# Designs tried in a protein design chat: miniprotein binders against q53ft3. Part 33

Target 1, 195 residues: q53ft3
Amino acid sequence: MFGCLVAGRLVQTAAQQVAEDKFVFDLPDYESINHVVVFMLGTIPFPEGMGGSVYFSYPDSNGMPVWQLLGFVTNGKPSAIFKISGLKSGEGSQHPFGAMNIVRTPSVAQIGISVELLDSMAQQTPVGNAAVSSVDSFTQFTQKMLDNFYNFASSFAVSQAQMTPSPSEMFIPANVVLKWYENFQRRLAQNPLFW

## First folded at step 5 (miniprotein)

Design m58
Fold by ESMFold2-Fast, scan of step 5:
Structure m58 (fold): chain B 195 residues (1-195), chain A 104 residues (1-104)
Amino acid sequence: as target 1 above (195 residues)
Amino acid sequence: SPIQREFLKLMEEAWEYMLEARELFQEALELYEKGDKEEALRLFRKAAELYQKAAELFLKAAELAIKNNDPKSYKQAIYYAERAMEYARFAQKYAELIQRELEK
């Protein structure tokens, strides 16, 4: 269901499923990693009311795992960038992984994803500065709105072959919707107040 | 500075991947509309791969901006890394839909 991307490394798309609701990616040589991207694959959404809590684990000086909550991925925000280079001596976050992956190799960290209720996720506090974003709340809202609109419009285009055409209806090619979406995002990035 | 020149080079390389991915994505849409699902699938997968490569380069640029104490360039690079990943997701969604259609 998930993918993990680190600059300069092969993208991982096959997480180890360690429980019905828990997935893990290994990050070898993690001391050379500054940012990690966690993202959802494809068209299969989280069940309604659910999302994914993203955790990071590294071995401390005694070789014991230290799990920290980095942030979240949801149907509305299916990818997130995390800065892990600053997470060296912080406290462990409360986490559902417990003693999972006690046996680990030196210099190998892990990304853990736990499928949880959105209401539960809203009550948790991620480690400071882990989640990175250039967007303010208004820009983030607008981008989510654009994503929702594009997905809605594109659902009709994907089913084009099975549509019953009406001479009185106007149709918009999916490619035009994509161009509009990209143009709007570019304008928003340059000036969030352009409208 | 050397760091600033490397930052600009990474940003430019990332944007080249963005442009190439977009061209493949658009071609894949046209092939899908014409019923060439197998070729469309191949191009959507390639577009997703190139968008992810763009994201990697934007992230490398962001790391250089941190070293150069340039928060504005860092913010810009992170923004485009986020957008590249969103575009990769759209390409991957199309690929998965077509893969399922071909398996029916």
Scores: ipSAE 0.290, ipTM 0.737, lowest interface PAE 3.7, mean pLDDT 77

Design m59
Fold by ESMFold2-Fast, scan of step 5:
Structure m59 (fold): chain B 195 residues (1-195), chain A 104 residues (1-104)
Amino acid sequence: as target 1 above (195 residues)
Amino acid sequence: SPIQREFLKLMEEAWEYMLEARELFQEALELYEKGDKEEALRLFRKAAELYQKAAELFLKAAELAIKNNDPKSYKQAIYYAERAMEYALFAQKYAELIQRELEK
């Protein structure tokens, strides 16, 4: 259904389904992430009147998850890019070990997608710092991320019989990736802020 | 006490339907993703049916709770009845989507 892409990392296309309407991607070492792209694979569109709310979660100082609404994806806007660097806490907290020689373990954040009725989504307001509003920067970044996605996804466009079996892996047909890439590029060229 | 026992029985039966419906819903999404649309349609329809049965049982539990002057149990039962109805709606909407795709 959904994909999650971070510059310099393998694209994720197998979200963990934690409820009928809720999907999660793990983001290890999230302190190094500035932007994240969330997109629909095109294999399962939203039914009429439905869409997805996109959330970002990180562990607070007490280890409790803090969820923040980043934005939305719909059949009409099947991808979105978010700047999460302004939402990360503790830029100064990254240390290989503390004063007591305590090693800090890598932090894991999450991207959550909640499938909702469009009426419900219309009543919600995303956090102000997540949306990318610089036209040139936004277009350039999304172009690079789309190229990264297409190149990585296409490298896995081999027969399932040639892959090492893994229950968490998803096979993406090359033509689906190509069609998604071409449609997104066309829409981006016409309106860079269409998401 | 007999009313409390009947309430717990209804809640337990409703939750069994919820868990079975969830498994079918998740399997249906996986089949849809793999392109097995006809089987996905069947499972979404079955999941919707089971979610509706769960909702009916949660509503019966809620009725018993309010008659037993237990507003906390009533609120809990109503909450899950609403969730079951919402999931039944989602399963039905996915089934309608697949049905339209198969008609093309």
Scores: ipSAE 0.458, ipTM 0.807, lowest interface PAE 2.5, mean pLDDT 76

Design m60
Fold by ESMFold2-Fast, scan of step 5:
Structure m60 (fold): chain B 195 residues (1-195), chain A 104 residues (1-104)
Amino acid sequence: as target 1 above (195 residues)
Amino acid sequence: SPIQREFLKLMEEAWEYMLEARELFQEALELYEKGDKEEALRLFRKAAELYQKAAELFLKAAELAIKNNDPKSYKQAIYYAERAMEYAEWAQKYAELIQRELEK
C-alpha cells in the first residue's frame, strides 16, 4: 500500500507487514540519509476516519529499536517528506579505519507505518521538527519529483497486462524506475521547471 | 508434472477468489462513499473472506512450487499471497470502521 523514497536510492514499494496494522521499510546505511519520503501507492484509500502514523527507528547501543514518530499520511495528504538527519545518532557508529580488526556491518534503520484512527493520530506529537513544513526550493523539487514518479508508476502499473486485484498496487520493476529517472532527467535538462 | 498441474489448479482457483473479492471490494467502497453503510459492511466482510481464501490457496501453490524446484513460480505465488493478505486486512479494517459507525 505504501512506498518509501530516499534521494539517490531505488524506491521501495514492498513494505514488510509485521502486524495487521503495521508495515516496515528497511533503510540500510541510514547515516547517509537526510530526508525520507513516504507515500501511498494504490487507488485503495484508508477507510474513512483512518490514516497512517509514520515512525523512524534506529538501533540503540543494545541493538534494540528506538521508535520516533515523524508524522502522518492520510487520504487527503497521501505523501509526506520527513527530515531525519537530526534524529540519527552517529556517535555509536564505527568507522572502518578506526577498527582495522573489525569490519563495520552496515547499520539498518526502519520506517514504520501504523494504521490508526485519525482521532488517535490528532492526539500524538511528532518528535522534533521532522515533518518538512517550509516550502523551500528543495521541498518543492522533492514533492514534484514524487508526484511525477507516482503518476509514472501508476500509469505503468495500469498499462501492464498482468492479472492482479489492483494494477496500481502491483510490483514495479527496477528497470521501470530507472527508465522514469532517465526520462525525468532528460526533460529537466531542457526545462528545470517542466514538472 | 502432476505437481505442476496441481500448482496451476491452485493458482487458478486463488485468482477466481481474487477477482471476485476485488469486485466486491470496489463495490463496497462505492456504497460506503454514497452512505449505504450496511451493504458496504456486508461486502467488505465478504471481500475479506474471499481474499483470505485466495491467500491460503496461493500459499499452497507456493509450497508445491518449492517441492517442484521452481523458484519462479514460488516467487509469483508468494507475491500474490502477500497481496491477498494485504487486501484482506484493508477490507477487514473498512468493515470494522463501518461496524463502529453503525453502533453509534
Scores: ipSAE 0.000, ipTM 0.097, lowest interface PAE 18.4, mean pLDDT 69

Design m61
Fold by ESMFold2-Fast, scan of step 5:
Parts: sequence; structure tokens; C-alpha cells
Structure m61 (fold): chain B 195 residues (1-195), chain A 104 residues (1-104)
Amino acid sequence: as target 1 above (195 residues)
Amino acid sequence: SPIQREFLKLMEEAWEYMLEARELFQEALELYEKGDKEEALRLFRKAAELYQKAAELFLKAAELAIKNNDPKSYKQAIYYAERAMEYAEYAQKYAELIQRELEK
């Protein structure tokens, strides 16, 4: 029914079913993971009025699981990307010699998927803004890329008075680059995923 | 007490239905994935029936707990009655999904 993908690792497509409505993927060595993609395989859709709530769990300092709601997948939105790096407790050890501890606890986290009614899912608030943050970060990166490209291209702009006509050379007017940039920026503001 | 004994008996009977329903639900989901839709439909419907029977028994246990002035047992029985009803609805919704696919 579901798949789980981490950059640099083999995709997992065989979730462990732990209850009628609950599926789990193990994430070994989770401290090296920044993003997780959860998606539906397309073999079985959710029944009408149902979707999947996506949870992340890692062991706390006492080895107890801490479950956090990351977001949702539905028939209409069958995949989602989640940023989990900010949710890890291992990076924030409370004592200065945590790295010198000779006892190594297993670093295995879990992604959980709970099949729930869409009405119930609408009433829940995901921890932080993991999915929204990823979209926002992409939008900010794209805007900065556009700014840098425009600045780079404009650095080669010369006035007509500084040009010497050559039949083997081509020039792109700076105003064409500016118009493209303004149009793309406007469209990106309307929908950051418009490509 | 005799009332406490009857409460435990009802909870135990309810859990027997829950476990049987769970096995049928899991088997139905596996059959659905394999494309055995008609058999999956039958098992989802049977699972829903057994979850509903479990819910009825949990509700009877809750009634005994309230008469026995035992709010902890009442809350436990109600919690599981609600879960059983949710699972019955899930099984029924999967059955409805398969029924629609078979009509194509």
C-alpha cells in the first residue's frame, strides 16, 4: 500500500502492519536522515472518506518512543516530503560529554502511517511545519537562484555604444532577462510548484 | 464480586471477536493486494460483523462497570467499544470500495 524513501537508501515498499489501520517502516541510523518521502504505491487506494496520517517516532533518552504527527497522504495527494532533522533528540545531548559515552543505543526511528477518517485528519495539527517548511524552503531557494542568475547575466550587459557588431556573435538584451525574471517570480508567488 | 467476574467474562468474549476480526481483516487486505477481490470483499464484510459483535459486548461490559461504581473499568470498556466500532466502519468502507470496483 505504502512506500518510504530516504535519499541514498533503497526504497522500502513492504511496511509492517501492526494493527488493522497502522503500518510502520523502520529507519535505521536515523541521525543521518534529513528528509523522508512517504507515498502510496497505487495498488490499493484509500476507501472513500479516508486517508493516512503520517507519524515519526524516535527513542528518547530513556528508550521510549516519541510519536509526532508530520502530515498526511490521501488519494488526491498520494506523496509527501517531510523534514525530520529538526525533530531529532540525538543532536541535542544535554551533557557536554555525550559523544564520549561508551554505551551505544540503537539509532532506529520509525515512520508510522495510520489510516484515518479525513474529517478526523482535518482537526489535527502536524508538529511544526515540516511539509510546509520544505515547500517554503524550495520557494526561497528558487527565488535566490533567480536573483543570482539575473545578477550574473546583468554583469555581462553592455550599452549599445560599447558593442562592436560581429556577425558571429549573439547578444541577449538585459531587458529580456529582466522580463523573464519578473514573469517567473510572479508565477512562483501564485504557485511555487507551477512547473 | 459476581459483577466483576461477569464484566471480565464480557471483556474476554469481546476480545476473542476482536482478534478473529483482526485476522480476517489482515487476510482480506492481503487478498485485495493479490487481486482476489471477491474473497477480499467477503472477508471484509465478515470482519465488520465480528467487530460489531465485539463492540456490543464491550458496551455491555461498560454497563456492568457503571452499575458497579467502577469508572476505570467503564472508561476501558467504552474505549474499546469505540475502537471496535471504528474498525467495523473501516472494514465496511473497504468492502464498499471493492464492491464499486467489481461493478466496473
Scores: ipSAE 0.077, ipTM 0.569, lowest interface PAE 7.0, mean pLDDT 74

Design m62
Fold by ESMFold2-Fast, scan of step 5:
Structure m62 (fold): chain B 195 residues (1-195), chain A 104 residues (1-104)
Amino acid sequence: as target 1 above (195 residues)
Amino acid sequence: SPIQREFLKLMEEAWEYMLEARELFQEALELYEKGDKEEALRLFRKAAELYQKAAELFLKAAELAIKNNDPKSYKQAIYYAERAMEYAELAQKYAELIQRELEK
């Protein structure tokens, strides 16, 4: 259903399902990671009225996971980029993974996706420093991430078809991905902080 | 749980059939517009078959979801089973139309 991309690493498309509505990606050597992209593969859309809350966890000094809400993905916004390098050590936010008793290898972080009601997601506040807001090196990184995302998404997209309209299913046509990529590139060039 | 893993496998397999059927359906429309009615007929029939297969898998997933006390997954699976059946019917209608054209 989901994919996770880190610059310089192989894309992950096989999330571990830890509950009916909860999915996890492992991120080994997380201390070297600055940004992650989370996206929907376009094969299985969210049910109407639902979306995915995206969490990040890292092991604390005792090896216990500390979970933080990064943001969201939805059928209307099926991809998001998150900056994790600025997240501080300490107690995690309230999160739906608390009851899972997940034990992880030291130095392995996780991206967690929880399928939740859109109304519930609107009530939540992501961590402040997960927002993207710097120029220069980040602009270069973002370009590389977009290239990786575009290449991957294109491999799963179907060509624009003269078919009856889809009932909100997330088959991402290559033409739509291309238009999104071009628009994002143009906007980023005009104002690197538009995002 | 084993039921949850089986549910996801059924949903993913169903969506693979949906995607394949969609590609065949699109190709069939293009062939029909070019006047290659016999090949278009073949692809519409294949698309209908794959959409029907997807619907069957979504229905199996729905059955597992209800047994696992997961009404959200049940609603999702039923919704897409219904959509797959609608697309199968549409592909069958196009095939029926072309078959009648070829028999004249």
Scores: ipSAE 0.000, ipTM 0.083, lowest interface PAE 21.5, mean pLDDT 69

Design m63
Fold by ESMFold2-Fast, scan of step 5:
Structure m63 (fold): chain B 195 residues (1-195), chain A 104 residues (1-104)
Amino acid sequence: as target 1 above (195 residues)
Amino acid sequence: SPIQREFLKLMEEAWEYMLEARELFQEALELYEKGDKEEALRLFRKAAELYQKAAELFLKAAELAIKNNDPKSYKQAIYYAERAMEYAEIAQKYAELIQRELEK
């Protein structure tokens, strides 16, 4: 039903269903995560009058989960970008050991999605500064993702001369990837929500 | 006490229906993703039915607990009865969604 994307990581499309109305994605190494994208896959819409409340959870100093409401996804707005860097342990608290190269137990955060009535969702207030609502921030994030894709794809591209004796793999010329990237950037600049 | 044993038996039976309904609900969701709408509809309807049965049993357990002057067990049983009713409604809403898609 849902997908979860972190810049530089493989997209997750198989949420763990922990209850009839609750879905969870694990986020390992969450301290390195600044933004998370949550989206509907488009295969199953929400029933009439329902939507999804998106929560973020991290372990506190005692290992207990702390859940915070980030925002919502609905049939009318099936994707959302959230900034979680400010919501992590200490919220920027500087600790003497925080800046040192200290071996730590692996920490795993979670994104939770709760299927709820739209009327109930309207009465809830997400934590401040979690939703990426500004066009500028969204454009910057999208451009960085696009750059990462272009750079990654280009690392596998070969020249026309090298493509002739290909045994079993298909190769894409770097120029084709570059043209797609430039076209997408131009369209994004004209309308950040064209996609 | 005999009353406490009957309470636990009702709670146990209710949870058996809850777990069975959950399995059917999850299977229905997977079938819907695969485009098998007719079978998904059937399973969502069956899940709703089983959640309703679970709710009835939790309510019977709650009635027994209150008669036994056990407010803690009463609150627990009521909590799960409400969850079961909520889940039945969600399953029914998915069934209605699929039925409308099939009628188009």
Scores: ipSAE 0.177, ipTM 0.616, lowest interface PAE 4.9, mean pLDDT 75

Design m64
Fold by ESMFold2-Fast, scan of step 5:
Structure m64 (fold): chain B 195 residues (1-195), chain A 104 residues (1-104)
Amino acid sequence: as target 1 above (195 residues)
Amino acid sequence: SPIQREFLKLMEEAWEYMLEARELFQEALELYEKGDKEEALRLFRKAAELYQKAAELFLKAAELAIKNNDPKSYKQAIYYAERAMEYAEMAQKYAELIQRELEK
C-alpha cells in the first residue's frame, strides 16, 4: 500500500503489516538519514474519510522505541517529505556517564503508518521540526537540479560547438549525463540541502 | 462465580471472532493488491461481519462486568469492543471502495 524512500538507498515498497491498520518500514543506519519520503503506491487508495498518520521511531538509550508523529498522507496528498535529522535525541551527549552506558541500541529506526479516520488525525500535533512542504521543497530541489544540469550541459556544448562547423547544434554524450548525475549525487550526499 | 464464568466465555468467543476476522481482513487486502477485487470484496464484507459479532460479545461482557462491580474487566471489554468496531468500520469502508470500483 505504501512506499518509503531515502536518498541513496533502495526504495522500500513492502511494509510489514503489524495490525489491520498499522504498517512499518525499517530504517537501518538512520543516523545518516536527513530526509524520508513516505508515499502511497496507488494500488489501494484510502477509503473515504480515512488517511495515514506517519510516525518515526528510534531506539532510546535503553533500547526502547520512542515514537513521534511526523505528519500525514491522504488520497489528496499521497506523498510527504519529512526531515528526521533534527529528531535524533541529544540524550547521549547530555548523559553525564554516556561512556558508562552498557545498553547498545541498534542503529535501526522505523517509519510507522497508522490508517486512521481524518477526524482523529485532526486532533494530533506533529513534531515541529519534522514536516517539510513537499511542494515548496521539491520545486526548489527540482529547479536547482535543472539549473545544475543545464549549466553543466551548456558548458560541454559550448566546447563541442567550437570544434564543429554547426555550433547551433547541441550534442551531449551519455557519459556527460552520467558524470553530471554522479557529481550531483556526491554533492547531495555531502549536504542534502545544498540546493 | 457464575457471572465470572459467563464473562470469560463471552470474552473468549469474542476473541475467536476477532482472530478469524483479522485473517480474512489481511487476506482481503492481499487480494485487493493483486487485483482480485471481487474476492477481496467478499472477504472484507465477511471480516466486517465477524468484527461486528466480536464487538457485540465484548459489549455483553462489559455489561456483565459493570453489573458485577468489576471496573477493570469493564475497561478491558470496552477497549476491545471499540477496537472491534473500528476494524469493522475499516473493513466496511474498504468493501465500499471496491464496490464503487467494480461499478465503473
Scores: ipSAE 0.223, ipTM 0.673, lowest interface PAE 4.8, mean pLDDT 75

Design m65
Fold by ESMFold2-Fast, scan of step 5:
Structure m65 (fold): chain B 195 residues (1-195), chain A 104 residues (1-104)
Amino acid sequence: as target 1 above (195 residues)
Amino acid sequence: SPIQREFLKLMEEAWEYMLEARELFQEALELYEKGDKEEALRLFRKAAELYQKAAELFLKAAELAIKNNDPKSYKQAIYYAERAMEYAEFAQRYAELIQRELEK
């Protein structure tokens, strides 16, 4: 139903379903993550009047999860970018006995998605500064993704002149969209700024 | 006491329905994701029925707890009755969504 994307990593499209209405993605090495994109795959839309609340969880010093509401995804807004760098645990960086620190958990955080009624979601307040404030940054990312798709798809298109007498039309073979997605994902993982 | 045993029996029976409904709900989502809309619809409808049965049993347990002046058991039963009703509604909404897609 959902996907989770971190720059420089392979996209996750297989959330762990932990309840009827709750889905989780693991984020290993979360201290290196600044932004997370959560999106709907489009295979299953939300039923009318429903949406998804997006949460971030990290282990505290005792290994207990601390959940924070980041924002929402809906049929009308099926993707969102969240800044999590300000939500990570880690206070008191100036510490003279750093070597005396207690052993820590494996540094795995989680993105949680809770499917809820839109009326219930409207009553909730996300933590401050979680949603990406720069609309321009998201627009640039989306535009470059679309440009990459167009350029890749065009490389596989065939003119209708070779199939039927309509030479001004272009056609794309089946499965090329999937190949583009895989190629874009792989390139993004190798160099997040290639786009 | 006999009342506490009846309460526990209702709670256990309700949980059996909850677990069966959960399994069907999760299977229905997986089938829907894979494009098997007709089977997903059938399982969402069945899950909704089982969640409603669970809710009815949790509510009966809550009634017994209140009559027995046991507010802790009452709150527990009401909490799970509300969860069961919420999940029944979710299953019904997914079923309605699929039904509309199949009618197109």
Scores: ipSAE 0.405, ipTM 0.786, lowest interface PAE 3.0, mean pLDDT 75

Design m66
Fold by ESMFold2-Fast, scan of step 5:
Structure m66 (fold): chain B 195 residues (1-195), chain A 104 residues (1-104)
Amino acid sequence: as target 1 above (195 residues)
Amino acid sequence: SPIQREFLKLMEEAWEYMLEARELFQEALELYEKGDKEEALRLFRKAAELYQKAAELFLKAAELAIKNNDPKSYKQAIYYAERAMEYAEFAQLYAELIQRELEK
């Protein structure tokens, strides 16, 4: 039903089902993980009125799991990206996995998915760091986006023979992207928060 | 092969969403500059949605490449999935900042 992806690692599509409504993915060597993507495989949708609550767990100093609610996936939003690099410390929140005896290896984190009613999910407060609130952090993210977009478009231009073109055969001209990037950079310099 | 044809189809569909999202993101920036913050917010949210759809399709393509024992296609699809996810994050961040500004 679900998939789990960590950048630079093979995608996992075989969640361990630990209850009729609960699924778990193991994340070995979790200390090197910054982002995790959870998504639905598109074959089996959630029943009407239901969705998935996504939890993250890591072992504390005593080897006990510390579970935190990251967010949700639904039929209307079947994939979500979570930044977990800031969540590997602190205490766990209340969660539906609390009483489960899930066998764990030291240094292995887990992603848990609990299938729940949408009304119940709406009452929960995720713990997460996907949102950037400081001006400096936002500026750094914006600059990284511009750099990555420019590099991506340039790579597309030089690797056209290896790229899958859009159905209308539209291409991204490297020169046009460079002009757009320079204009955005100029705007960002004038207003570092929003431009 | 059937798997290779399906891989290419998924990559093409993903790129269609990438291009649509890019256009909406650029339009949202122009609207914000002109002071139409509510419409800019709507377009940034739409762009984030489309980038996320692109990422899903790139990830499905990557899964097919794994099944076909094709590491080059897998690397290609994962690279673009990561880029689409980053762009979705940035569109969402812009939307969150504008939402906060409108709540003041």
Scores: ipSAE 0.000, ipTM 0.154, lowest interface PAE 14.6, mean pLDDT 68

Design m67
Fold by ESMFold2-Fast, scan of step 5:
Structure m67 (fold): chain B 195 residues (1-195), chain A 104 residues (1-104)
Amino acid sequence: as target 1 above (195 residues)
Amino acid sequence: SPIQREFLKLMEEAWEYMLEARELFQEALELYEKGDKEEALRLFRKAAELYQKAAELFLKAAELAIKNNDPKSYKQAIYYAERAMEYAEFAQIYAELIQRELEK
């Protein structure tokens, strides 16, 4: 039903269903993650009057999960971008006392999605700066993601060309990807809100 | 020998899915450029499914290579599995971007 995307990582489309109304994605090495995109796959819509509350969880000093509400996805707004870098614990722990032992906790965070009534969701308050509302921030993230995937597609084609007799006949042509990428960037630059 | 034959069958089947996915991916890009976004979305989603199927078969081939003490075949299968998965992601990203455009 859901997908989870982190820049520079494999997209996850197989959420672990932990209850009838609850889904989880694991985020290993979460300290390197700045933004997370949560989206609906489009195959199964929410039931009428329902939506998804999106949570972020990280391990505390005892290894127990700490859940924070990031925002929401709905049939009318089926994807959302969240900044999680500011939510990570340990920032501002600048003091001369206490750190004699290195506490090792799992470096795995989670994105949780809870299917809830829209009325219930309206009464909840997400953490202040998690949702990316700035057009500039969204544009920068999108351009970086497209650059990463375009560069990957180009490198894949080149790598296969060195090993395969007819690479241009067997793989997507890099020039077609480039033309699509340029068209997309042009549209984004002319109207950043066309999303 | 039986393990090696199964490895080759898996690699061949995976490549058939890769080629089919590639054709759909190319068609989707051309349709998007022409402005047929609904059909482009459909084909990107289908391409992603086929790339993911190819990745599963490449990973199965890698398992057999390890059992057959063949590190060269293992590395080859893993390499193509990673490429297939990354192309599936590429197709899924394009699909998501188009889906957003259609919703606006």
Scores: ipSAE 0.000, ipTM 0.135, lowest interface PAE 15.6, mean pLDDT 67

Design m68
Fold by ESMFold2-Fast, scan of step 5:
Structure m68 (fold): chain B 195 residues (1-195), chain A 104 residues (1-104)
Amino acid sequence: as target 1 above (195 residues)
Amino acid sequence: SPIQREFLKLMEEAWEYMLEARELFQEALELYEKGDKEEALRLFRKAAELYQKAAELFLKAAELAIKNNDPKSYKQAIYYAERAMEYAEFAQMYAELIQRELEK
């Protein structure tokens, strides 16, 4: 259902499901990570009224996880970029993973996704303004671009009948746009080195 | 009508630039993955130029549509002009990112 991207690393698309509503990605060598991208794979939407709360966990000096709320992904905003470099020494937030008591190795952090009611998500405050919309220009750009590519592909396919007719040689088929978007996402997933 | 023909010609020319820009944009991403940052930078800058050219042509098409009292064609041309401008901005921002990497 979800994917996780880190600059210089291959995409993870197989989250470990630790509960019906909870998914985790491991981030080895997390001290070298500045940004993490979390996205939905696009094949399985959230149920109506639901979304995903995104958490970051790092091991404290005793190897115990310290969970921090980063932000959210929803059907309307299926990808988000988070800055985590400033969070590696912060206090833990209230989180739905507490009962699991997962002890991690010193060099491995985790991204956790909890499927929650949108109303519940609206009552939560992400730690340290980790939410992307104002962190930096590049983070805002990447999120906007991913959203626009996805929306463009979807809107283009739905609105084919509204396209001005090409003189037979310039008509851009919807599937070409969709393939372009899919190829871009695949390339981004396989090598996110442009951030 | 002559105005309708000119509108279609502008839309067609704009789409040619859109397709070329898109191809260069994708090539730039692949070059960046291969570690050829200098060439990726060049192609992102070229893609931005072509997307800007497409936007100009879509805007000219929109002007013809409004002159011809065709609000539907106007709306369509404006939509594509906005998308072309967004893609030009994206290509330029990728170029800026790579330029910063090369300066390290």
Scores: ipSAE 0.000, ipTM 0.117, lowest interface PAE 17.6, mean pLDDT 68

Design m69
Fold by ESMFold2-Fast, scan of step 5:
Structure m69 (fold): chain B 195 residues (1-195), chain A 104 residues (1-104)
Amino acid sequence: as target 1 above (195 residues)
Amino acid sequence: SPIQREFLKLMEEAWEYMLEARELFQEALELYEKGDKEEALRLFRKAAELYQKAAELFLKAAELAIKNNDPKSYKQAIYYAERAMEYAEFAQWYAELIQRELEK
C-alpha cells in the first residue's frame, strides 16, 4: 500500500506489517539519510475517516527504538517529504560510576506507518515541522517518484519477460508506462499543480 | 520442463484469484461509497478470502522455483505472494470497519 524512497537507494514497496494497522520500512545506514519520501501506491485508498501517521525511529544508546512523529499521509495528500537529518542518535543519561551495560546498536532506522482515525491525527503534533511542502519541493518529489516508479515498472517488465503469458494475466506493457511517464513529465513542466 | 510447467500453472491459477479478488474489492469499494454497507462488507470478506488463496498459490510456486534452483522465478512469486497478503489484510480491515459501523 505504501512506498518509501531515499535518494540514491532502491525504492521500497514491501513494508513489513507488524500489526493490523501498522507497517514498517527498514532504513539501513540511516546516518547518511537527509530526506525520506513516504507515499501511497494509489490502487487501494484509506477507508473514509482514516489516514496514516508517519513515524521515524532510531536506536538510542541502549539499542532501543525511539519513535518520533514526522507527519501524515491521507487520501487527499498521498505523499510527503520528511527531513530527518536533524533526528540523530541521542544519548540517554548514563551514570559514570555505575555498572555499564553493553548493547548492540545497529545502524538501522525505521519508518513506521500507523493507520489512524483522522480525528486522532488532527490532535497530534509532528516534531519540528519536518514535512516539506513548497511547490519546488513538490516538483522535486514528483520527479523522484516518477523516476523510481519507472525503474520499478521496468524491473518488473524485465522479470515478466521470462514468463509465458496467459489469458488470466494482466501486465502493464513497458511502452505504455514510458508514454505515460513522458506525458506526465510534459504536463508537470507546464504546470506543477495540474489536475 | 515438467517443473517449469507446474510453476506456470500455479502462477496462472494464483493470478486468476488475484483478478477475481480485485474485481470484488473494487465493487465493494463502490458499494461502500454508495452507502450499501451490508453488500460492501460481504464483498470485502470474499475479496480477502480470494487474495489469501492467491497468496497460498504464489507461495507454492515460490517453493517449487527454489527447489528448481530458479531464483528469478522465486523472487517474482514471493513478490506477488506479499502483494496478495497485503491486499487481503486491507480488505479485512475494510470489513472490520464496516462491521463496527453496522453494529452501532
Scores: ipSAE 0.000, ipTM 0.121, lowest interface PAE 18.5, mean pLDDT 69

